# VH-VL binders against q86iv5: the designs that were tried, part 4

Target 1, 237 residues: q86iv5
Amino acid sequence: LDSCSICVDFVGNSLNDLLNIILNSGVIGTCGDLCSAVPGGQIVDTVCDLLCDYVGVDEFIKLISDVDPDPIYICEKISVCKTNDNAAASLDLVQINPQNGTVGGTFTLSIAYTVTNTIATGQLAFNIIDPTGNAFGDAVLLVQQSPEQYTQQFQFQATPSEQESFPNGLYTVQALVCEGSCGSPHPNTYTLANGTTTFTISGADSSSMSGAGSFSGSSQSTQTGAASGSGSGFALF
Short names: E, the ipSAE of ESMFold2; O, the ipSAE of ESMFold2 at other seeds; V2, 0.75 times the mean of E and O plus 0.25 times the DockQ between their complexes.

## First folded at step 1 (VH-VL)

Design c07 (framework fv_ciduvectamig_arm2; at its last look DockQ between E and O 0.47; V2 from the best seeds 0.00; counts 0 for: pae E 6.4 > 2)
Fold by ESMFold2, look of step 2:
Structure c07 (fold): chain C 237 residues (1-237), chain A 122 residues (1-122), chain B 110 residues (1-110)
Amino acid sequence: as target 1 above (237 residues)
Amino acid sequence: QVQLQQSGPRLVRPSQTLSLTCAISGDSVSSTSAAWSWIRQSPSRGLEWLGRTYYRSKWYNDYAVSVKSRITVNPDTSRNQFTLQLNSVTPEDTALYYCAREGYKYGAFDIWGQGTLVTVSS
Amino acid sequence: QSALTQPASVSGSPGQSITISCTGTSSDVGYYNYVSWYQQHPDKAPKVLLYEVTNRPSGVSSRFSGSKSGNTASLTISGLQAEDQADYHCSSYTSSSTFVFGGGTKLTVL
């Protein structure tokens, strides 16, 4: 695991805690003052110290205290993650199977994309919009993704939950490949390709399972921290 | 030597607004090394933190969930004070009210006002 | 009810040691190390004894010490003296940018 991925994971998981510590303290003079207070044990404290010392405590606090903080952007500003303003990619396939399914059924989203100029730090993201306009989705962090053809599959079971009831009707799938965080207004961020498809749901569920907002795919489903929070799914559009 | 001196009415009618003032001596309400809280004490609830105001490049507020819809804590830089405003009070808001400074790093109240007993009754 | 659990009362004789517990959850006592203790004599405002679990402000006797394990923090008073008779409160900063207090413990020096 590379330093960029470690940085994005740390910032994404610790952003709220870091902000609370910064706002609650009277004096933060060293990275140790800040990082020793972060929950998560000695490994988290060590990663915090390394990143904070790399840029200096004052600049680290400034980046965390930004009005719209974003883990990928923060890690790019620290220079732990690289940027490529000339990154390029295309979406070759956005396909969901089955196209006509039932509540409680399992759906597989397949995305194929081709990188034509290296994605330095970016995302493969998707968003599913239900018939009422409610959206859920996920994203995978892309680090130093060289020119080549790639595929990714995601699966979810349409099990009603507090986050998504899976009403009958037409669903829209939106997929994005980005340099930087998809949907972010920050510099060095680009939507490189996008695509859509649709599917329908009818009928009743067969199980009681809460999985609509997050996905477990072929070991490539991840949640990357959005600038404004943490949790299941990616709903940035 | 830092001191907090409280003032305000001790009797408030139900449905009205409770307003208290905390005057600061020996420190500044704009100190970036402090935060300024209101805490109340009653037999039924014990000590209960209500909310705070503090300055870190701009003004911030945090409020307890139980009162968030009714509370405002404001700094007054010209008089070096901060205020509590609690709307729509009921007899359940009867308590001994304290202002306090959070002056230690990592969240401790090191200076307290003298306390103001506020009764909410018709 | 108070968010943190303390025993309602504790007693000891002069010269003994006593310990007061403060039990919360993983979202408060167990989340950060922002746990503090306050002594309150009758008709007086609380006075801070400990902050950040173990640290004493200047002027607080070394007879007061603190610890934390999991979701439980503890205040220990050694060499108990008559002047220690008071109410004792614990407090924790939470993961939601709020503070919570224990219900208080009345210490009686016999």
Scores: ipSAE 0.068, ipTM 0.593, lowest interface PAE 6.4, mean pLDDT 86
Fold by ESMFold2 at other seeds, look of step 2:
Structure c07 (fold): chain C 237 residues (1-237), chain A 122 residues (1-122), chain B 110 residues (1-110)
Amino acid sequence: as target 1 above (237 residues)
Amino acid sequence: QVQLQQSGPRLVRPSQTLSLTCAISGDSVSSTSAAWSWIRQSPSRGLEWLGRTYYRSKWYNDYAVSVKSRITVNPDTSRNQFTLQLNSVTPEDTALYYCAREGYKYGAFDIWGQGTLVTVSS
Amino acid sequence: QSALTQPASVSGSPGQSITISCTGTSSDVGYYNYVSWYQQHPDKAPKVLLYEVTNRPSGVSSRFSGSKSGNTASLTISGLQAEDQADYHCSSYTSSSTFVFGGGTKLTVL
């Protein structure tokens, strides 16, 4: 629906491709030269052209080439996403179930937060820190989140993978609510609230790896009763 | 005309570090229109890209997965050169090593060094 | 195992046309259009023949042409000459910001 979400989704999915195209191309004279090379089909090309034409091809290339991998920041710099330096929120609940589980098991992370001053463009993010200090996580984009109480749930399976082996022991969950990208050093970025919880895994079986863990999430609001959604992106902070 | 001149030891013992240097003339290692790669060639593996360094507002590196844990490619702007360091070598690292320029207009390796045959043996 | 698959050898008579294939995956040959071809004579460094699938650098004969469909790129050499006897390598840039090479093809001009 909104141009900010479209921009963040496009940049988040295409930033690596844009950087590679810029690195390996000759002269890029038009947005069409750049955007037609981006994989993903006609919709992706159209969004790329619209965003690129909005600021001009030279400025678009500069923004992509000079920034950290931060889709929210890029979309704020091209003025498609808004900022609020006075955004405010609190975390009401950070809970994981089960608190004691097994490798291959499914865990549900529930986060409740209250916005007290609008989050213009930000994230609800979490990291899960395994017993060895390795971290993995996800984030969901927050656009124009008005003052209200919100809930979000994430599920993952503790299936060993190249990214995370899920060793036995104590895991720490850290959740953040942010204006801007959580953990980013960029301007207009703030950690508004944080919270933690823990869980344990017993019975790790690394002898048979069956796949990588994945995340899915839902979003609900007492203001609107919003339907379930999925989380995406990593916020390693 | 751009030229690449390689130097470095031709014999390295197992477990040691292989270190090669590529001197650049006619271009700059900090050129924003180029990237600087190391590629090796052996009868068993053919041509194998190892890694690169390049400057785009800051210095970047990309490395082949097969050697990522052992490789470092560094620029030296004061000498206008770039280096390969490959740690913990084994006889499988015996190869003809090339440095090469990736010209941004080509997306390809348009200038190659003369090659350095490196033997890893006791 | 080479990341890209090329025939080990091909041969042709002077004046004929030959084609060398280079097959990869959707993460390399099929991902971007940064496919390049190199000619290598014995004891010489490789020389770029084609870049971006079809483009010839200045000084490369128009007898060399390239194409790509899906995950397969092709180099075509028309009007074979004795000097074309060499090794031919394909290369592709990948979605992971790396380069991969084919195993090489030895061309014999009969």
Scores: ipSAE 0.298, ipTM 0.682, lowest interface PAE 4.1, mean pLDDT 87
Fold by ESMFold2-Fast, scan of step 1:
Structure c07 (fold): chain C 237 residues (1-237), chain A 122 residues (1-122), chain B 110 residues (1-110)
Amino acid sequence: as target 1 above (237 residues)
Amino acid sequence: QVQLQQSGPRLVRPSQTLSLTCAISGDSVSSTSAAWSWIRQSPSRGLEWLGRTYYRSKWYNDYAVSVKSRITVNPDTSRNQFTLQLNSVTPEDTALYYCAREGYKYGAFDIWGQGTLVTVSS
Amino acid sequence: QSALTQPASVSGSPGQSITISCTGTSSDVGYYNYVSWYQQHPDKAPKVLLYEVTNRPSGVSSRFSGSKSGNTASLTISGLQAEDQADYHCSSYTSSSTFVFGGGTKLTVL
């Protein structure tokens, strides 16, 4: 619940709204005029105003309007998130259980990693690539994560939806630990560690119905960890 | 027929808080098409904008960098007025203080108060 | 030291035209078309004369006109009259969501 996490959550949730406001409002000369138009109520408005006031409306609009907007990078440029060009980590385990499942079944992805030089603002991220090449994933935000061993779990149910059909076949899991946003071209972004695993889906659970699946993650550290939980259901890199 | 009427102490001691009130008639302090500013004038610095308050979805403030750590501009919807509070004043804060309406967005102050000469001295 | 540069004084005779310049930077006068001009008679509050470079509020004489080129805005007063004798101030909105003012120009009508 630090200023960095608040910023990243706000920007991640409001980017498209801010872009639409910027495109449709003509001249925006104050943070209040920009932020009063953002949906989400007075708390979202207040967070927007504080962040915008820190850099000024012109710079804030430029950061939002960049061709490749990136919440971590934006929050680093605002100076509410820190950077560390010397961050370092290793991936110790990437494991999915079960390794052979069915449509409608529940899968748990377990990732163990070690931070060896502090991650100032980064991500633990993964993509799951289905047999057709369609991908989905999630990430957790890492803020001021000290040199320690960490474990993170993610869970999903293989319930078919328009976003992911869960065809039978081989699935590939790619996991990254990054300083900055994984895959971002922005300065102070580094892939620190990379790991992969696979699993298969075969057959159908008799209780499966066509419809949307649910995705959720959880954080568990052998020591107390930094803020986590991005809420994404799509590929990140 | 919008009018701004200023009131407040004209003598303030160094290190105290300068406090002025601007009463509005003919418009609402919570009008979403206006902003309400304080501007001061001195022989040495000329006209200097200090800050504004305005209502959109909630109340917002913007302040000049030179005074940002010491200034508050507050609306009072029940009395249809707004105030200036400037903390830790020094003799350099001696000036003629005006309240004004920003009636043309980002563009101009169309209505001004009568002005209040505030002297900061011991 | 005012943020915007104006000549300290200008003078003219009744019926003449005069121009007052207001020079800023690419972060104020050059950034927006939000330049305003104010007339101030002794012991009076300033009165808005022009806004958004060229626009006149209701009741302002067409003798007052404005223009801008790059970082310099100009106020032109045609057909000078005795009551035009006053101080004239320019102001600009800035990329930092603030207003800055010029040092003022004293107009003398002879």
Scores: ipSAE 0.567, ipTM 0.841, lowest interface PAE 1.9, mean pLDDT 89
ESMFold2 (binder alone), look of step 2: mean pLDDT 93; pTM 0.956

Design c08 (framework fv_ciduvectamig_arm2)
Fold by ESMFold2-Fast, scan of step 1:
Structure c08 (fold): chain C 237 residues (1-237), chain A 126 residues (1-126), chain B 110 residues (1-110)
Amino acid sequence: as target 1 above (237 residues)
Amino acid sequence: QVQLQQSGPRLVRPSQTLSLTCAISGDSVSSNSATWSWIRQSPSRGLEWLGRTYYRSKWYNDYAVSVKSRITVNPDTSRNQFTLQLNSVTPEDTALYYCARGGYYKSSGYLAFDIWGQGTLVTVSS
Amino acid sequence: QSALTQPASVSGSPGQSITISCTGTSSDVGGYNYVSWYQQHPDKAPKVLLYGVSNRPSGVSSRFSGSKSGNTASLTISGLQAEDQADYHCSSYTSSYTLVFGGGTKLTVL
């Protein structure tokens, strides 16, 4: 795991605890004081101390208390993750198989994209919009992706859950390649490429039931250096 | 179901200590996702947050600057309650006092006072 | 820091919409999405109506909505009902890592 990936993972999983401590604790004298108050044990404390010591306690607190906290943005502001305002990419393929399926069936989303100017820290994200307008999706962190062609697959099962009922009808898939977090209003965030496809679900009762869909992903690259994406049903935009 | 029940004297003489207790049911005073605050209300100052206590590996307390030299907010884990002590009271401390839980909405990452006690009107007079 | 600014009173008729403002600075309301709203009926404790500017706790009517623009947060109540007659208080996080309240607004349903 590179330092950028470690930072994004830590902030993404500990941000709420850090915000709660800042709003409630008043234990803010040193990085050691702040980080010792974070639940999670020695590993979490060590990562927190390293990041806080890098920028200083005052700046660390300001960043995590931002109006719209965003792990990529925070890690970029403390210079652990790099930015590239000139990053560029194109989407070559957005394909879902099968294009016509049933509730409870397994769907595979295949995305191919080309980076034409280095992505410093960003996301490959997808958003699936059901016939009623409810959305779910997932994202994979991209770190220092050189100009080259890349592929990524995501798989999910159309099992009704509280997040997504999988009604019969037409589904829209949006895929995005971004510098920064897709949809973020923060500086150094850009949508580099956008593509869409569709699929249908038919032939079965789509009433909501207990049971969740699951996501899994795989990637093809010259070297594995990105955090794997796994998903619950969540909106990316 | 979380409930807060307040008790304590309603009349306090100037220069004495104002002491109130807030008993917690349905949650633990040592919950690591909550804070336990005292808030007062008066016509002259409106709502005013006074201080809080909470557990995160050890006990912490925070106090508003205006009362910091006179206030103590203490937990009692054995009775599942927390107390307010405000020393050297003056007539300006006359107010309706509430205890409240600062609840953490993890889905949104936001803190709000989601549970309140019934309130105790404390009068400071000679 | 001084408390947040709210109008002292506002009034409306049943079925109408009203809006209550809560104005601070860039170091509180304008700087953070940590604005909450509380409803208080006479002789009752405040009850949380909205948190994080626009989020409703379970059991709060969709008639209550929140927004923020610059240094001003707003609570809007649509389809006014007699039971909405109450005091409304806003609260915000500050850049000093403290919490402050507004002066409160008395809503009269005519």
Scores: ipSAE 0.005, ipTM 0.417, lowest interface PAE 14.1, mean pLDDT 80

Design c09 (framework fv_ciduvectamig_arm2)
Fold by ESMFold2-Fast, scan of step 1:
Structure c09 (fold): chain C 237 residues (1-237), chain A 121 residues (1-121), chain B 110 residues (1-110)
Amino acid sequence: as target 1 above (237 residues)
Amino acid sequence: QVQLQQSGPRLVRPSQTLSLTCAISGDSVSSNSAAWSWIRQSPSRGLEWLGRTYYKSKWYNDYAVSVKSRITVNPDTSRNQFTLQLNSVTPEDTALYYCARYSGFLPFDYWGQGTLVTVSS
Amino acid sequence: QSALTQPASVSGSPGQSITISCTGTSSDVGGYDYVSWYQQHPDKAPKVLLYEVSKRPSGVSSRFSGSKSGNTASLTISGLQAEDQADYHCSSYTTSSTYVFGGGTKLTVL
């Protein structure tokens, strides 16, 4: 991991804790004062201290307290992530397999894209929109991606949870390649390419439902593979 | 057709604030595809980019390190213009000041006419 | 000193070719293919001549071409004409999301 990836992971995981500390604390005079209050142990505290010391505690607090905070944007303002207002890419393939599946089944999303001008810090992101309009998704952080062709796969199981019930019907997949965080209003953020595809869910995987019936009422979140997000949440843009 | 028209004082005393305005026609200062910059030119330093303002869902600024502590670039959507404010000027700030547009991937494609600012007692 | 290094002057005769270099670091010219060139006639604002190293805006003559190798970008003007006599400035995007310029090169057409 490079400093940019470390920063994005830290901010993505600790943003709510940092905001809570800033809002509920009196005077925060040092990076040590702020960072020692962040849960996560010695490694998290060390990363926090290094990033905060780089810009100073006052500037760090301003960045964290910004409207609609964005880990990529924050890390760019700290200067550990690079920006490129001239990044460019195209989406070559957005494909889901199977195109017709069942509740409890496993789906694989395959995305191919070509970078034509270097992506300094960005995302390959997707949202899946269910028949009712509820959305979930994931993203991969892209750091200093040179001009060439790339392929990425995501895998998820259509396991019902409180967050996503997986109703029968038509699902829409939206994929984006972005400089910066996809959908962010922040500076140095650009949608470089977009694509869509669809799939259907009909009926239930009977073996999955039999197993679930043996256990009472645990909510399960969706599982995705090969994805490193810049925050938590199912809809990214 | 895009045009940038500059106005502001040409003589400023040391320690005062330099203020220049760039009026835009043919485009909107709040266009999501454009950024609005101030660039100055002097014999000793050549062309020097000072800063920019631009709109996404809110206004943003970027500034060159050399002037960051004393510069502000501000948009005014009601008058379709943007301004440069440079505090605590010294004789080294004597330069020809330009406003310029950056649009999409085309850098600095339109420039104002330039304003020669002299900083002297 | 300017962030990007250009020769102070260059000269050529009508019909000849000349090249102007622009040298930076891995944080600007070497790090991105986002070098632009500007032509400036006396008492005029600069005009964009090339962008993204080698691309021409609409209306710019094919006599103007650009290239980059490592940390050095180059502007080549072929078939020199009297009206090419001007100052030429290079610029590059940086890792800090800022722009830097070279010192400028005065082209004299003999």
Scores: ipSAE 0.000, ipTM 0.510, lowest interface PAE 12.6, mean pLDDT 85

Design c10 (framework fv_ciduvectamig_arm2)
Fold by ESMFold2-Fast, scan of step 1:
Structure c10 (fold): chain C 237 residues (1-237), chain A 125 residues (1-125), chain B 110 residues (1-110)
Amino acid sequence: as target 1 above (237 residues)
Amino acid sequence: QVQLQQSGPRLVRPSQTLSLTCAISGDSVSSDSAAWSWIRQSPSRGLEWLGRTYYRSKWYNDYAVSVKSRITVNPDTSRNQFTLQLNSVTPEDTALYYCARHGYKYGSYYAMDVWGQGTLVTVSS
Amino acid sequence: QSALTQPASVSGSPGQSITISCTGTSSDVGGYNYVSWYQQHPDKAPKVLLYDVSNRPSGVSSRFSGSKSGNTASLTISGLQAEDQADYHCASYTSSSTYVFGGGTKLTVL
């Protein structure tokens, strides 16, 4: 993985730990003081040290302690992730299969998009809004995506959980392609394209026997470009 | 220790261009952790944000809808300052004008943490 | 009219607590935790009092506190003092990458 992806992954996974350390520790004088307290073992400690050392411990703490921390924005401020205020893209397809399914069934969301000006660091994100207005979603990180056509698929099982009960009815899918984090007010963030589709859930699937609902994703591109699957499970914007 | 010092004409005729300058010390106008705004206030009520300029790989401007067709906020890196130009002024543009910084001094650059002294501009014949 | 709604005036006696509300929409106050409050004494520039909803700059008394619920941000001043008599303004970042102010609230300390 590139250093940008490593940074975003680290910050996304360790942000609450870093905030807790900052709030509960006395004076933190070095990156080593901060990073040695982060759980996750030697690899996490090493990544933390490298990122913190790049900007210095005071600036790193300031970035982490911002009121609305945003991993992409933090990694851009560290200069590990690039920005492009002229990024441009279009959404060519937002499609869900099946368009009519059951509780416990598996759904595949297919998104096709075209990048027309390089996306330096951004997201392909979606929210699924249930009939009651409750939303859940996921995103994949886009790093240095060159002008090309791209396809991304997401798969989920409509298994009831505390986050989402999957009631019968009409579901709305909203998809965004963004430079920066979708919905973020931080500089260098732009919604480049958006699209919507719908699907329905009716009846219960008596054969559903699985864990809590989760997302998995994969990306395809016609040429080299980085994109990663992720599973947040909560609404992103 | 950032300071903003304002200068410019205090009387402008209707239909002319209102021009004010904000000189910056203690920070750089091209700092990627700051943005530079103009705000105005009517003599007795109401603050109104007009626009800002900032450097993020290149220069950007954001402008309030109410003035967007008439306003330009321009940085000058060589003099470390930024200016307000407001075209085709009317008596309704009579106001106290402030420049301000959005900066990381207080943890977020979405707040206007340093303000200039203010310039009362009167638009009259 | 201003984009954010504040009461035109509030009043209190020394030692009391008062609260000033600032109501917007989901595209400003409700959408972001980037609400700031400014204190303005007569013939002076506004001074930042709170930023990012509830954070106090160095030198601002702990008597000033902030909160937000939905589309409404609030400034609370406890242990009211004569020196608190001033105009108070809220501001918020917006989904259009602009800033909007409230109409301002005149605080009278009786």
Scores: ipSAE 0.000, ipTM 0.393, lowest interface PAE 20.0, mean pLDDT 83

Design c11 (framework fv_ciduvectamig_arm2)
Fold by ESMFold2-Fast, scan of step 1:
Structure c11 (fold): chain C 237 residues (1-237), chain A 121 residues (1-121), chain B 110 residues (1-110)
Amino acid sequence: as target 1 above (237 residues)
Amino acid sequence: QVQLQQSGPRLVRPSQTLSLTCAISGDSVSSNTAAWSWIRQSPSRGLEWLGRTYYRSKWSNDYAVSVKSRITVNPDTSRNQFTLQLNSVTPEDTALYYCARTYYSKGFDYWGQGTLVTVSS
Amino acid sequence: QSALTQPASVSGSPGQSITISCTGTSSDVGRYNYVSWYQQHPDKAPKVLLYEVSNRPSGVSSRFSGSKSGNTASLTISGLQAEDQADYHCSSYTSISTLVFGGGTKLTVL
């Protein structure tokens, strides 16, 4: 029943499809014309129609076609997500276990943070920077987070892939709590807190050729209605 | 008006591919407002949605995470039908398989008759 | 837990009202207004009773009603009749492109 989360999920999953439709269509006169062309079945069509009808097709197309489109920003401009220029938070813990691991091993990232002034729509995001400077990460959506203490956990396997080889050496973890989309140049975006930790990988198995690494996360909040986000892998900040 | 008619083998050996077809009448498989799903039912897992195919300017598929690595749902516009292929089957894939339509957000409004598929050696 | 939680069985007498719950998480039932309910008689395919939490398809009795509070959706059957004896299934979207079913509830009309 959270329209903001539904909007962010829809835009995040459909943005490229919407852009392709807009770029390849001569004239789009109605929300129905745009939304019936979006892949994703009836739920996607229904959500698209509701969001587009709320602002009108011209404004919706303008928002989708913006420079560096951002699902949180788009949903804030549609007015289904709220903003708070006075949001405030602190990072209490950024911890990774194990501190020393091996290629193919499983790592758990634990983040604890305190919201001191309500986050209206934002992210808890992290990047992991490998010894060569290549980065990967993920983000979870924060909606109407009241002043409370929160914990989020992420787990990943250091399985070599074409996107990340997991070389031996020192890895840096950077975590951010943001109002808006972390790293976005859009209005109403603020970095509220940041923190770092490190871990090492050694003992690479030179014969292993496994698939891509991926993240799975779970959220623990002192308030009901936990933080959520779609997608894993590379964070966008 | 809309009818879904299923066909395909009822017995499949472990490690082989389970293949079923759903023939559509009274609607087009490429209807912009419809999506075409496969759902199975077993005593141990109840109803389980497996995946869907749909046309919205281009064909797209969505799959349940539990079967994503083994499943393909394919449309056939020339015969107005869609198919299920489930690779590397095990006895746990023994179930009653349904095809079904969604139309807008109105749930699964038409179902095929069901096909009991047994995976045994 | 990706499957939705329903009671395994419920029972009632003709003329009574019964309620069947469907409990998920804030990422499915709590997030989306796309909960559907299905009735299934023995040896038959399921039939849609409700969609979008509370909307009835044409031909479905007004005795069937739906609601949602937090992470729990509910199907209520008023004026219970013998023909209502069946299995009842809920479903919810877990993302805009994926959905799950509940475990099902057997309704016995005593």
Scores: ipSAE 0.006, ipTM 0.477, lowest interface PAE 11.1, mean pLDDT 85

